# VH-VL binders against q9vpl3: the designs that were tried, part 193

Target 1, 224 residues: q9vpl3
Amino acid sequence: RGKINIQRPKAPHYERARVVAVTQPKYPELPKAKSCFKTRAERTQQQQENPYNEIIAREVRNWLDHSRLVAFFHLSSITADDIFRVRVQLHKQNLHLKSYGSKIIEQAVKNTRYEAIVPLFHSNHCIVFSPDPEKTAALLRIVRRVPQMVLLGGIVEETMLSRNQLVAYAQMPGLHAVQAQLVQTLSQAPGHLIQQLQAHQNSFVQVLDVHAKNQMNEETPKST
Below, E stands for the ipSAE of ESMFold2; O stands for the ipSAE of OpenDDE; V2 stands for 0.75 times the mean of E and O plus 0.25 times the DockQ between their complexes.

## First folded at step 7 (VH-VL)

Design D28 (framework fv_anetumab; at its last look DockQ between E and O 0.01; V2 from the best seeds 0.00; counts 0 for: pae O 8.2 > 2, placed apart)
Fold by ESMFold2, look of step 7:
Structure D28 (fold): chain C 224 residues (1-224), chain A 121 residues (1-121), chain B 111 residues (1-111)
Amino acid sequence: as target 1 above (224 residues)
Amino acid sequence: QVELVQSGAEVKKPGESLKISCKGSGYSFTDYWIGWVRQAPGKGLEWMGIIYPGDSYTRYSPSFQGQVTISADKSISTAYLQWSSLKASDTAMYYCARDEGIYDSYWFDYWGQGTLVTVSS
Amino acid sequence: DIALTQPASVSGSPGQSITISCTGTSSDVGGDNYVSWYQQHPGKAPKLMIYEVSNRPSGVSNRFSGSKSGNTASLTISGLQAEDEADYYCSSYTSSSTPYVFGGGTKLTVL
């Protein structure tokens, strides 16, 4: 079997890979109104091309366009009570848990650089959207208690990140935390101030480099 | 700066109830897990349980399930460890600690100073 | 329900390097699982020294380093100093019901 273009997430805790009964949100199939001029074959074809799929695809496009953080998860079977509690906690952090069919995702990302995400939706899944990329750590703290949500990767500032890259991004200090530390260091001895500014500058440069990559429409240069 | 401040030492008799506290400051209290760790005199560390104060979701070590109650009051940024009926074997130092692990990691970055509980007749 | 094994004690002279081991199984310390290390001076709360196998939190000397090979994690202290005399505990994930298991502890004596 050939490799897929995403890194297979390693499950360091085998209990996270336990087989559980599958639940999947079903998208409604809504037939278009019949007309007297349509044949049976045309009616069946028209019903399979439901206009509600385009409305839902537009919703996905809107979420992708307005979310600076998008995280993709494989979803194993989970009770309605447990997923509801998780959704509420995520919502308090401006993190929005959604699930869509693979056809709708494919339609939503067609002719965009995000077409590479379509293979992630071959099985049960969910997606978390947020306008706040600094909320990545909060997302991953909440997900810890949900072994049924297995992180596959994400998008931060329009840059696709693997599972490991997204986790590493989550552990970087945020811009607000760096700014708060600068205020605190102004009362320190001059030597300590220089050291702390240099350390924060390095961390700040790393955050800006991630954001700069997220803003670029270019592939990063390879080195030999 | 993150700080966890625990309630003071307690001396109790067997059969009495007790509730000790751990107040967090310098961070968003509801966004981080808080764990409780026991250390009997001269012994090692034992994990007792953990709570997510955002919704009070709680997990207990199998050794302590049904022996204690872990709770939190997010309005005052405080976690609690409670016994309904103390035993002499509950004599130990009790620590609260904040967990900063994400996704698949588990580690305590900040610890309270400890609360010594002595249970004797 | 898997315990982690540490030596009961280790000793070293000032300036030497010493290593404390933490041995588990393929389902806790082994594989892709993370290990953390804590230092505890007598009468004090534990202090995090190493997280996620090899990362040092702010304020921890670079004399402390962590590594893992197979089912054994290691804490190495270089340039041993008197202040390093303490108890050291490793910790790892074992199961969804026990996400925090500690080793039995190692008493480090600086001769």
Scores: ipSAE 0.502, ipTM 0.771, lowest interface PAE 2.2, mean pLDDT 78
Fold by OpenDDE, look of step 7:
Structure D28 (fold): chain C 224 residues (1-224), chain A 121 residues (1-121), chain B 111 residues (1-111)
Amino acid sequence: as target 1 above (224 residues)
Amino acid sequence: QVELVQSGAEVKKPGESLKISCKGSGYSFTDYWIGWVRQAPGKGLEWMGIIYPGDSYTRYSPSFQGQVTISADKSISTAYLQWSSLKASDTAMYYCARDEGIYDSYWFDYWGQGTLVTVSS
Amino acid sequence: DIALTQPASVSGSPGQSITISCTGTSSDVGGDNYVSWYQQHPGKAPKLMIYEVSNRPSGVSNRFSGSKSGNTASLTISGLQAEDEADYYCSSYTSSSTPYVFGGGTKLTVL
């Protein structure tokens, strides 16, 4: 007696299969209740504005408004432990790492000057906030060691910057350094002018001397 | 071998300026933080500040903010601690120490031998 | 301000185990596993003995161990030796305006 393969029952004879197929009760398709087919969009629209989301959105806005440096990062397969480490490193530099949902960000920046950042938040992202734009270099230093954090761009002094622009910004001397350079440059300007003026005077004197010498040579009578 | 070598002992009078040094060797000087720690005679350790030589980012303890200046010259792998005007209360041992904090550490793994600063009228 | 409190002194006999406690005033000290311990002999620079609560640097004796429970970190020295007589300082990273905080130090005497 062949071992009944319970995992793959033999298909019934063709005639039996036809009879079974015809005798199977046709259950009427359950009326597609409109409520069951609410599109993801319709379901999302009916999601009562969670008061909690409003609070968080307000928080986000507060961070944006009080930050002079904001950097946006994409997170690629980063672990919670890695995030924590980075967060601590950033905190050491008074940089604040935050992560918010895309919907919260959208709500927070709706009808604000920051609305342009919404497209950056389609995937896993984090934001770093700082009241000090001079910390951009520190930020970049830290995140360079974290390949899972990809810089997308940022806001510095209310100006949206691309990734490359942020990098460039970080390499710039601080405002004070720039001012010092300017002062130094300005302080050198008078010296340069004096040198130029003196050069012209010296040149003029040389020309005059040459002229005088030539005149003296012409006045020396050829004693025949 | 990683080493931090500090400048020699200093004897100064109140009001004088002073700059002490800490030279790092045996590692990439720009990849690690250098902290300064004060130890008054018979007292404990007190963190003064820290500098990242790579970009000279500096952070001070509130107690030492404006009292000292921390700087670094990465070209010679040297960190500095300086006073514009010393006080008698500045008499202490000063240590520089390396912090690997750029990666994920927040401790001082290597210390200089210390610089004794004596300020006496 | 986050403060770390240590006992002023601890004593033990050779061969015994002693524990030095370090208690933080803030939960932030407990949340961050960035507690370190330093040994300082008289007239010498501090030496890192323990980092990240329980890790030993290379060259540090296995007699030294670290642990943490709540807001209290502990340094345990087993098989106490005369050479262990020193001051011990705990330290912690903090997210405050003072990122590095040291305890007041503990004088260990080997009796």
Scores: ipSAE 0.016, ipTM 0.499, lowest interface PAE 8.2, mean pLDDT 83
ESMFold2 (binder alone), look of step 7: mean pLDDT 89; pTM 0.926

Design D29 (framework fv_anetumab; at its last look DockQ between E and O 0.30; V2 from the best seeds 0.50)
Fold by OpenDDE, look of step 7:
Structure D29 (fold): chain C 224 residues (1-224), chain A 121 residues (1-121), chain B 111 residues (1-111)
Amino acid sequence: as target 1 above (224 residues)
Amino acid sequence: QVELVQSGAEVKKPGESLKISCKGSGYSFTDYWIGWVRQAPGKGLEWMGIIYPGDSYTEYSPSFQGQVTISADKSISTAYLQWSSLKASDTAMYYCARDEGIYDSYYFDYWGQGTLVTVSS
Amino acid sequence: DIALTQPASVSGSPGQSITISCTGTSSDVGGDNYVSWYQQHPGKAPKLMIYEVSNRPSGVSNRFSGSKSGNTASLTISGLQAEDEADYYCSSYTSSSTPYVFGGGTKLTVL
């Protein structure tokens, strides 16, 4: 009598298998009472617009609309104490460090020109606001002390800038300095043109002089 | 024009205290880091530390930690380097310099004229 | 200890091009844009010549240029002039406890 393998029972004879398959009671799938087990996803979708979130979102929008400098940072394992220290330091420069939830940011910028910033807020982040775009350099000098703050990009004068562009902007001379440089450059342009024109004239005169000298030498009869 | 003006040369004896100064002008003093750099006679440049005058945050080189104190008075746009007790080995030229570096850049764009400190018994 | 190594001395004739090298001992030396170069004449304060590997401050001659390859930064002086005779120091930011590191300096002699 072959050892009955209880772990792998032999499949019943084909006819028996058919009878068993047909006689198996088909229990109606219990109506998934949709009401009791709203999936976490369904519960999250019905998240009643928390009036508080709306207020905060409005605040965020207000900051965005009134700021000429906005900088976005990723926060990497930063302590509350470090954040506080940086906040105080920034505040002394009229730079305002704020932190908002990703959902709040999304709500705040929905259907606005700022909607493009939403992808920046998938992780721990903070935003620095300033009414003065000239404070960009000061901001970046302060943040240099905080390696946990990683610059992602920013908005300056309503223009979205990458990290590198923001750094470059901070390194630019002020508007007046740039204007002065422009004026200086423009003022030099006529001088350069005159020099070029004179160079061509001088070259031409030299060529003519050489030609004249050569002709004079040819006209000197070899007095045999 | 940006300028850093340092205090005059000092001749001291071992054990004496000393405080030298660096006054900045022509820029916002509180917005830039000020570094101190030592140069022993006939030797190279050695970074000592830096200060942010805006909040007096200070960092030191490990070699100078506890040996010197860096401070600043923003009201008069002046940075200081001080010793509580000088040693003969402190004989050197000391430079203050403005760090213009932004975010991930570190360099000194303007330098003081230097202060010669001579410590001799 | 993170160190920057420079040649002790370099020499060239007027009009020539010379290069001073600065080599870091660690991969952490010289993040892609952290190298600066300073010129120091005898009895004078250092002067910034190059920052962020290859940028020249205003007022610095275009004869000075900087580059970097691997862990070695280079300062090139073209059209060497007598006034270029000085000590040259490279500097780099380091992620270590010492954010500023200077090279040992290179004495440039114009022959």
Scores: ipSAE 0.557, ipTM 0.792, lowest interface PAE 0.8, mean pLDDT 86
Fold by ESMFold2, look of step 7:
Structure D29 (fold): chain C 224 residues (1-224), chain A 121 residues (1-121), chain B 111 residues (1-111)
Amino acid sequence: as target 1 above (224 residues)
Amino acid sequence: QVELVQSGAEVKKPGESLKISCKGSGYSFTDYWIGWVRQAPGKGLEWMGIIYPGDSYTEYSPSFQGQVTISADKSISTAYLQWSSLKASDTAMYYCARDEGIYDSYYFDYWGQGTLVTVSS
Amino acid sequence: DIALTQPASVSGSPGQSITISCTGTSSDVGGDNYVSWYQQHPGKAPKLMIYEVSNRPSGVSNRFSGSKSGNTASLTISGLQAEDEADYYCSSYTSSSTPYVFGGGTKLTVL
């Protein structure tokens, strides 16, 4: 009766976008930043995404709030079997592999100290969460033979760390050595490190390593 | 405290099969990569392959791909190196070793005592 | 994959400093790549002496130091002692995916 053509039970694109959001990596998707969810009918679907996105964003906020270790990776093409093996092995170590769209991440970190991480998710990516920062070494041992997962950096004990800083953190013996090293590392400009990671992550991962080594502009100039 | 103990020396004939073992103790066996390294008599060290015992994922050196099988039994903290058909050229000392490197660092911090394999008729 | 070049032998007298070289390419020894060093006495398993170019494991004497310049890594032994007489192997990885490449070994003789 009078509500014809007002409320559709479910838009086909909404259901497909929901599948993409919950079907975390079996295959790499082809995400262009800002287009991860935009295969849906954009004009008619834009308003409907916000309530569903808020549920997923709350999941991301919960992970961030309860994780002392968060690691960010660029994810290149990988088979479903390979990524499943990695996810299972990480899970056994209380390391949780997830992927979310940049819009979801932006919504999740809005008005938080982590707003700066949003640019990292404009390309193909995955995130590893864990309540156990001592598992950083285990994470990096598992992924060292997974070339499709390229470490970009992370968060340890609410502190942003670059790629090289996270690797150095993982190698330090004992909690007391970690505290001393973190104090020295935090002398860097954290906001600057995040901007550099975003600017170079997909095309200049090697350049990022050079930049991290040149922290404070005190290191030997790179040849060529 | 970390210890890798290998099975004893073997004397075999060409064509026979062989499986040698490497038992790890004093650490979390499933959390570290184990490598196998060959040393022919009077020669240097050659990497053969690695295994992650947590999921039995393996990689082989191109020189040894298809010639040996690396496996692990995590219930008894033991890694294995296996030949289906030995050749005289397989005569060598074989070491297992633990790799403690992370991300892009590769080195063996603890080594087994070695297993001498002699293949002759 | 790629053999690393070491001298076949080096020698020195007690108290001297000696250096063992390990030469590769920009894809294995050079650049930001890591090198490790192993000592092997006759009839014994190798022992890690240096990892990640210059780091000493716990229990390894300060007399052993590692460095790298260009495509050549160096192991330096200061205050040479008779017990240092052994074979020494460098190891690296290739940026193309081979995680372990060993040099041919260097026999150190203490005169």
Scores: ipSAE 0.584, ipTM 0.812, lowest interface PAE 1.8, mean pLDDT 79
ESMFold2 (binder alone), look of step 7: mean pLDDT 90; pTM 0.930

Design D30 (framework fv_anetumab; at its last fold request DockQ between E and O 0.36; V2 from the best seeds 0.65)
Fold by ESMFold2, fold request of step 10:
Structure D30 (fold): chain C 224 residues (1-224), chain A 121 residues (1-121), chain B 111 residues (1-111)
Amino acid sequence: as target 1 above (224 residues)
Amino acid sequence: QVELVQSGAEVKKPGESLKISCKGSGYSFTDYWIGWVRQAPGKGLEWMGIIYPGDSYTRYSPSFQGQVTISADKSISTAYLQWSSLKASDTAMYYCARDEGIYESYYFDYWGQGTLVTVSS
Amino acid sequence: DIALTQPASVSGSPGQSITISCTGTSSDVGGDNYVSWYQQHPGKAPKLMIYEVSNRPSGVSNRFSGSKSGNTASLTISGLQAEDEADYYCSSYTSSSTPYVFGGGTKLTVL
């Protein structure tokens, strides 16, 4: 009693998938006609609906292809003003807050290894894209003030990460920070060097392990 | 190297205003929360409030809401704690500290050296 | 009206292990909330010793360890040394509006 549990629900994905499945586009049905040209008009409208979804799906695919960081959140009820203020702070850090329908996400990830993300989008959600995976900690510091944004997991350097793995990734020091810390440590008393080097070495190895996996998955140079 | 340097000790009279400072260096100042913590003489630590210098978003402890003003000037990487009218009960050591936590974690990893504020007639 | 309870003092001899407790409620220490521990020598600023219940920051001796059970968090110092003599404070998350609540502090004396 007294405390509202703010913990992430372990909601079954199956139930969310059923809720989304009963929600259909609200396009009015065209009046039926017996002539051939009305059949072609129906085909054109189906193609128009598909091209519109395809255009947005291509946008999502472009974001996925050009983002080294993608984070998925469940989004509870929040005012437009509050989410806008957070979007502005994220944008200043090259973090791009977006939301898309589940059908569009499904089309965007079809025939890719990311098909497993589709169930995440059958409920209220938002996605953060960035070319800068080192901004993961900044992302999580900014959204910390927004309990309505509940982290589900993400993609870093084309590697799928659980919620806990993404948080752990964000807490690893960068290679530059590790190098600077080593120089400072070597300039100090020698009595603690072995323990500090082991800690930094483990952090360095963890960063290299993630980096090595991501490097093997990259196909071509891209802007960041 | 992360460093928080606070302004020097202050001796004031009741009713006077005061603004003390906390300058952060060695890290991206606008990307981390800064908290203020009070320690009355011989007493424990009390959280007063936090600020995100990126947009000056602030949150105050209920005990200090309306009692102090927390602000930041990101152009000089400095956070401030300010009183409009000091009371004798404001006599304490005041620390600024950087919060390094992410997501659901809250803790202060680097602390300033403290600013002693003495308010007496 | 949230407060964390720590013993006022604890003492131990060099080489011994001691434990400092931090007791709260189900809405702070006893929840899924993180606890941190700070060491403060006289006249000095606090220093982070443990974060997220049991993690040590870089540069903190592995003689310091943290744990949590029920509504009580514990800081354990093994191989007690003279420089460990200080005040120790716990801190716990409670809510988004009050993310820090400190315990009253424990004076550790090394006999």
Scores: ipSAE 0.640, ipTM 0.835, lowest interface PAE 1.4, mean pLDDT 79
Fold by OpenDDE, fold request of step 10:
Structure D30 (fold): chain C 224 residues (1-224), chain A 121 residues (1-121), chain B 111 residues (1-111)
Amino acid sequence: as target 1 above (224 residues)
Amino acid sequence: QVELVQSGAEVKKPGESLKISCKGSGYSFTDYWIGWVRQAPGKGLEWMGIIYPGDSYTRYSPSFQGQVTISADKSISTAYLQWSSLKASDTAMYYCARDEGIYESYYFDYWGQGTLVTVSS
Amino acid sequence: DIALTQPASVSGSPGQSITISCTGTSSDVGGDNYVSWYQQHPGKAPKLMIYEVSNRPSGVSNRFSGSKSGNTASLTISGLQAEDEADYYCSSYTSSSTPYVFGGGTKLTVL
């Protein structure tokens, strides 16, 4: 009895082959594993519908609404360690450094008064929030340690400021100091006004005196 | 009133180590950068480095990198400048100064009285 | 290397107005508005006289004024007094790596 060649089984008789072919379970082609590569469009749509994004967007909005100081920074190849160190220093000053994706920011500020900030978030960015606008100077001192943090602008007391304006704001004396300066200026104003008013009068008197002197000199006959 | 008080004059020999101090008062010491400036006899001002006392982050001038160490002890509002090995060329007046500037503005609004370091054989 | 050039010396008579110039080697010197001026009397620490081109700290006389044109910053002292005799240094921001550059200093003599 010849060793059944299990490696090359003889093809079954035609009829048997037909039966076997018909009885072979047609396994549904396993759906080609939808390549986990969601199209950019699908990713974008999923990101919009991601409940997590909504939560984060709400958080961002909350920060914006409760902050009197908001500063926007571009991050140029900054290390995580540098960010962390800056964050710690900022936190000590009650400044809160946050980083959000551009889409989240867009979602957060959509149809709000903050919508104008969206163009600032095209790349890697971070935002610093504070309830105290007087901390602007402190913020700008701290971020000096990280040249990779580039100031883009900010919001102070619900007013959007350019980079230069924010820096200028930070350099201003506190409200009380400004008030004191105003009081001083106002207190000096009457003196200046009086001086200006007197200047015209004095000028007039001088002109009259010169005229009078000239007339007197003309009337004094050269006594030969 | 803001004041920076530096340690007294030092007379040292070449090869000796030295640490001079600058104590700040009248302001939040941790919130302002402190700089060190060297002035050799009869010469101009030369920036050496700065430190943020809040976390002791330090930046050095390229000319002084590795030559000196700047540090701070925020608990006593004191900044330090130290040498591991003094050279005769280190003979100079050393000033600490508070940097009032913000962001890209760098300027010193308050200065210490200076510490004269004399290194001679 | 970015350098600030100052005249070695300037002189004036009491009551006169004098100007000390500070010229950067590069247009990047000092940024647009980051020039400072320091006064130093012999044996004393420098004193800030002008910051950010034209701002005076509290306690600095209004006789001191600062300006900038192009890559040249200027310190003007009006009504020159004997007490103004000192060395004057300009300083400027250059880069994050070298945030401080000092000029060579100008000796002001009051005649």
Scores: ipSAE 0.861, ipTM 0.942, lowest interface PAE 0.5, mean pLDDT 87
ESMFold2, look of step 7: ipSAE 0.575; ipTM 0.806
ESMFold2 (binder alone), look of step 7: mean pLDDT 90; pTM 0.932
OpenDDE, look of step 7: ipSAE 0.789; ipTM 0.901
ESMFold2, look of step 9: ipSAE 0.593; ipTM 0.818
ESMFold2 (binder alone), look of step 9: mean pLDDT 90; pTM 0.929
OpenDDE, look of step 9: ipSAE 0.791; ipTM 0.902
ESMFold2, fold request of step 10: ipSAE 0.610, 0.622; ipTM 0.826, 0.834
ESMFold2 (binder alone), fold request of step 10: mean pLDDT 89, 90, 90; pTM 0.924, 0.930, 0.930
OpenDDE, fold request of step 10: ipSAE 0.855, 0.852; ipTM 0.938, 0.936

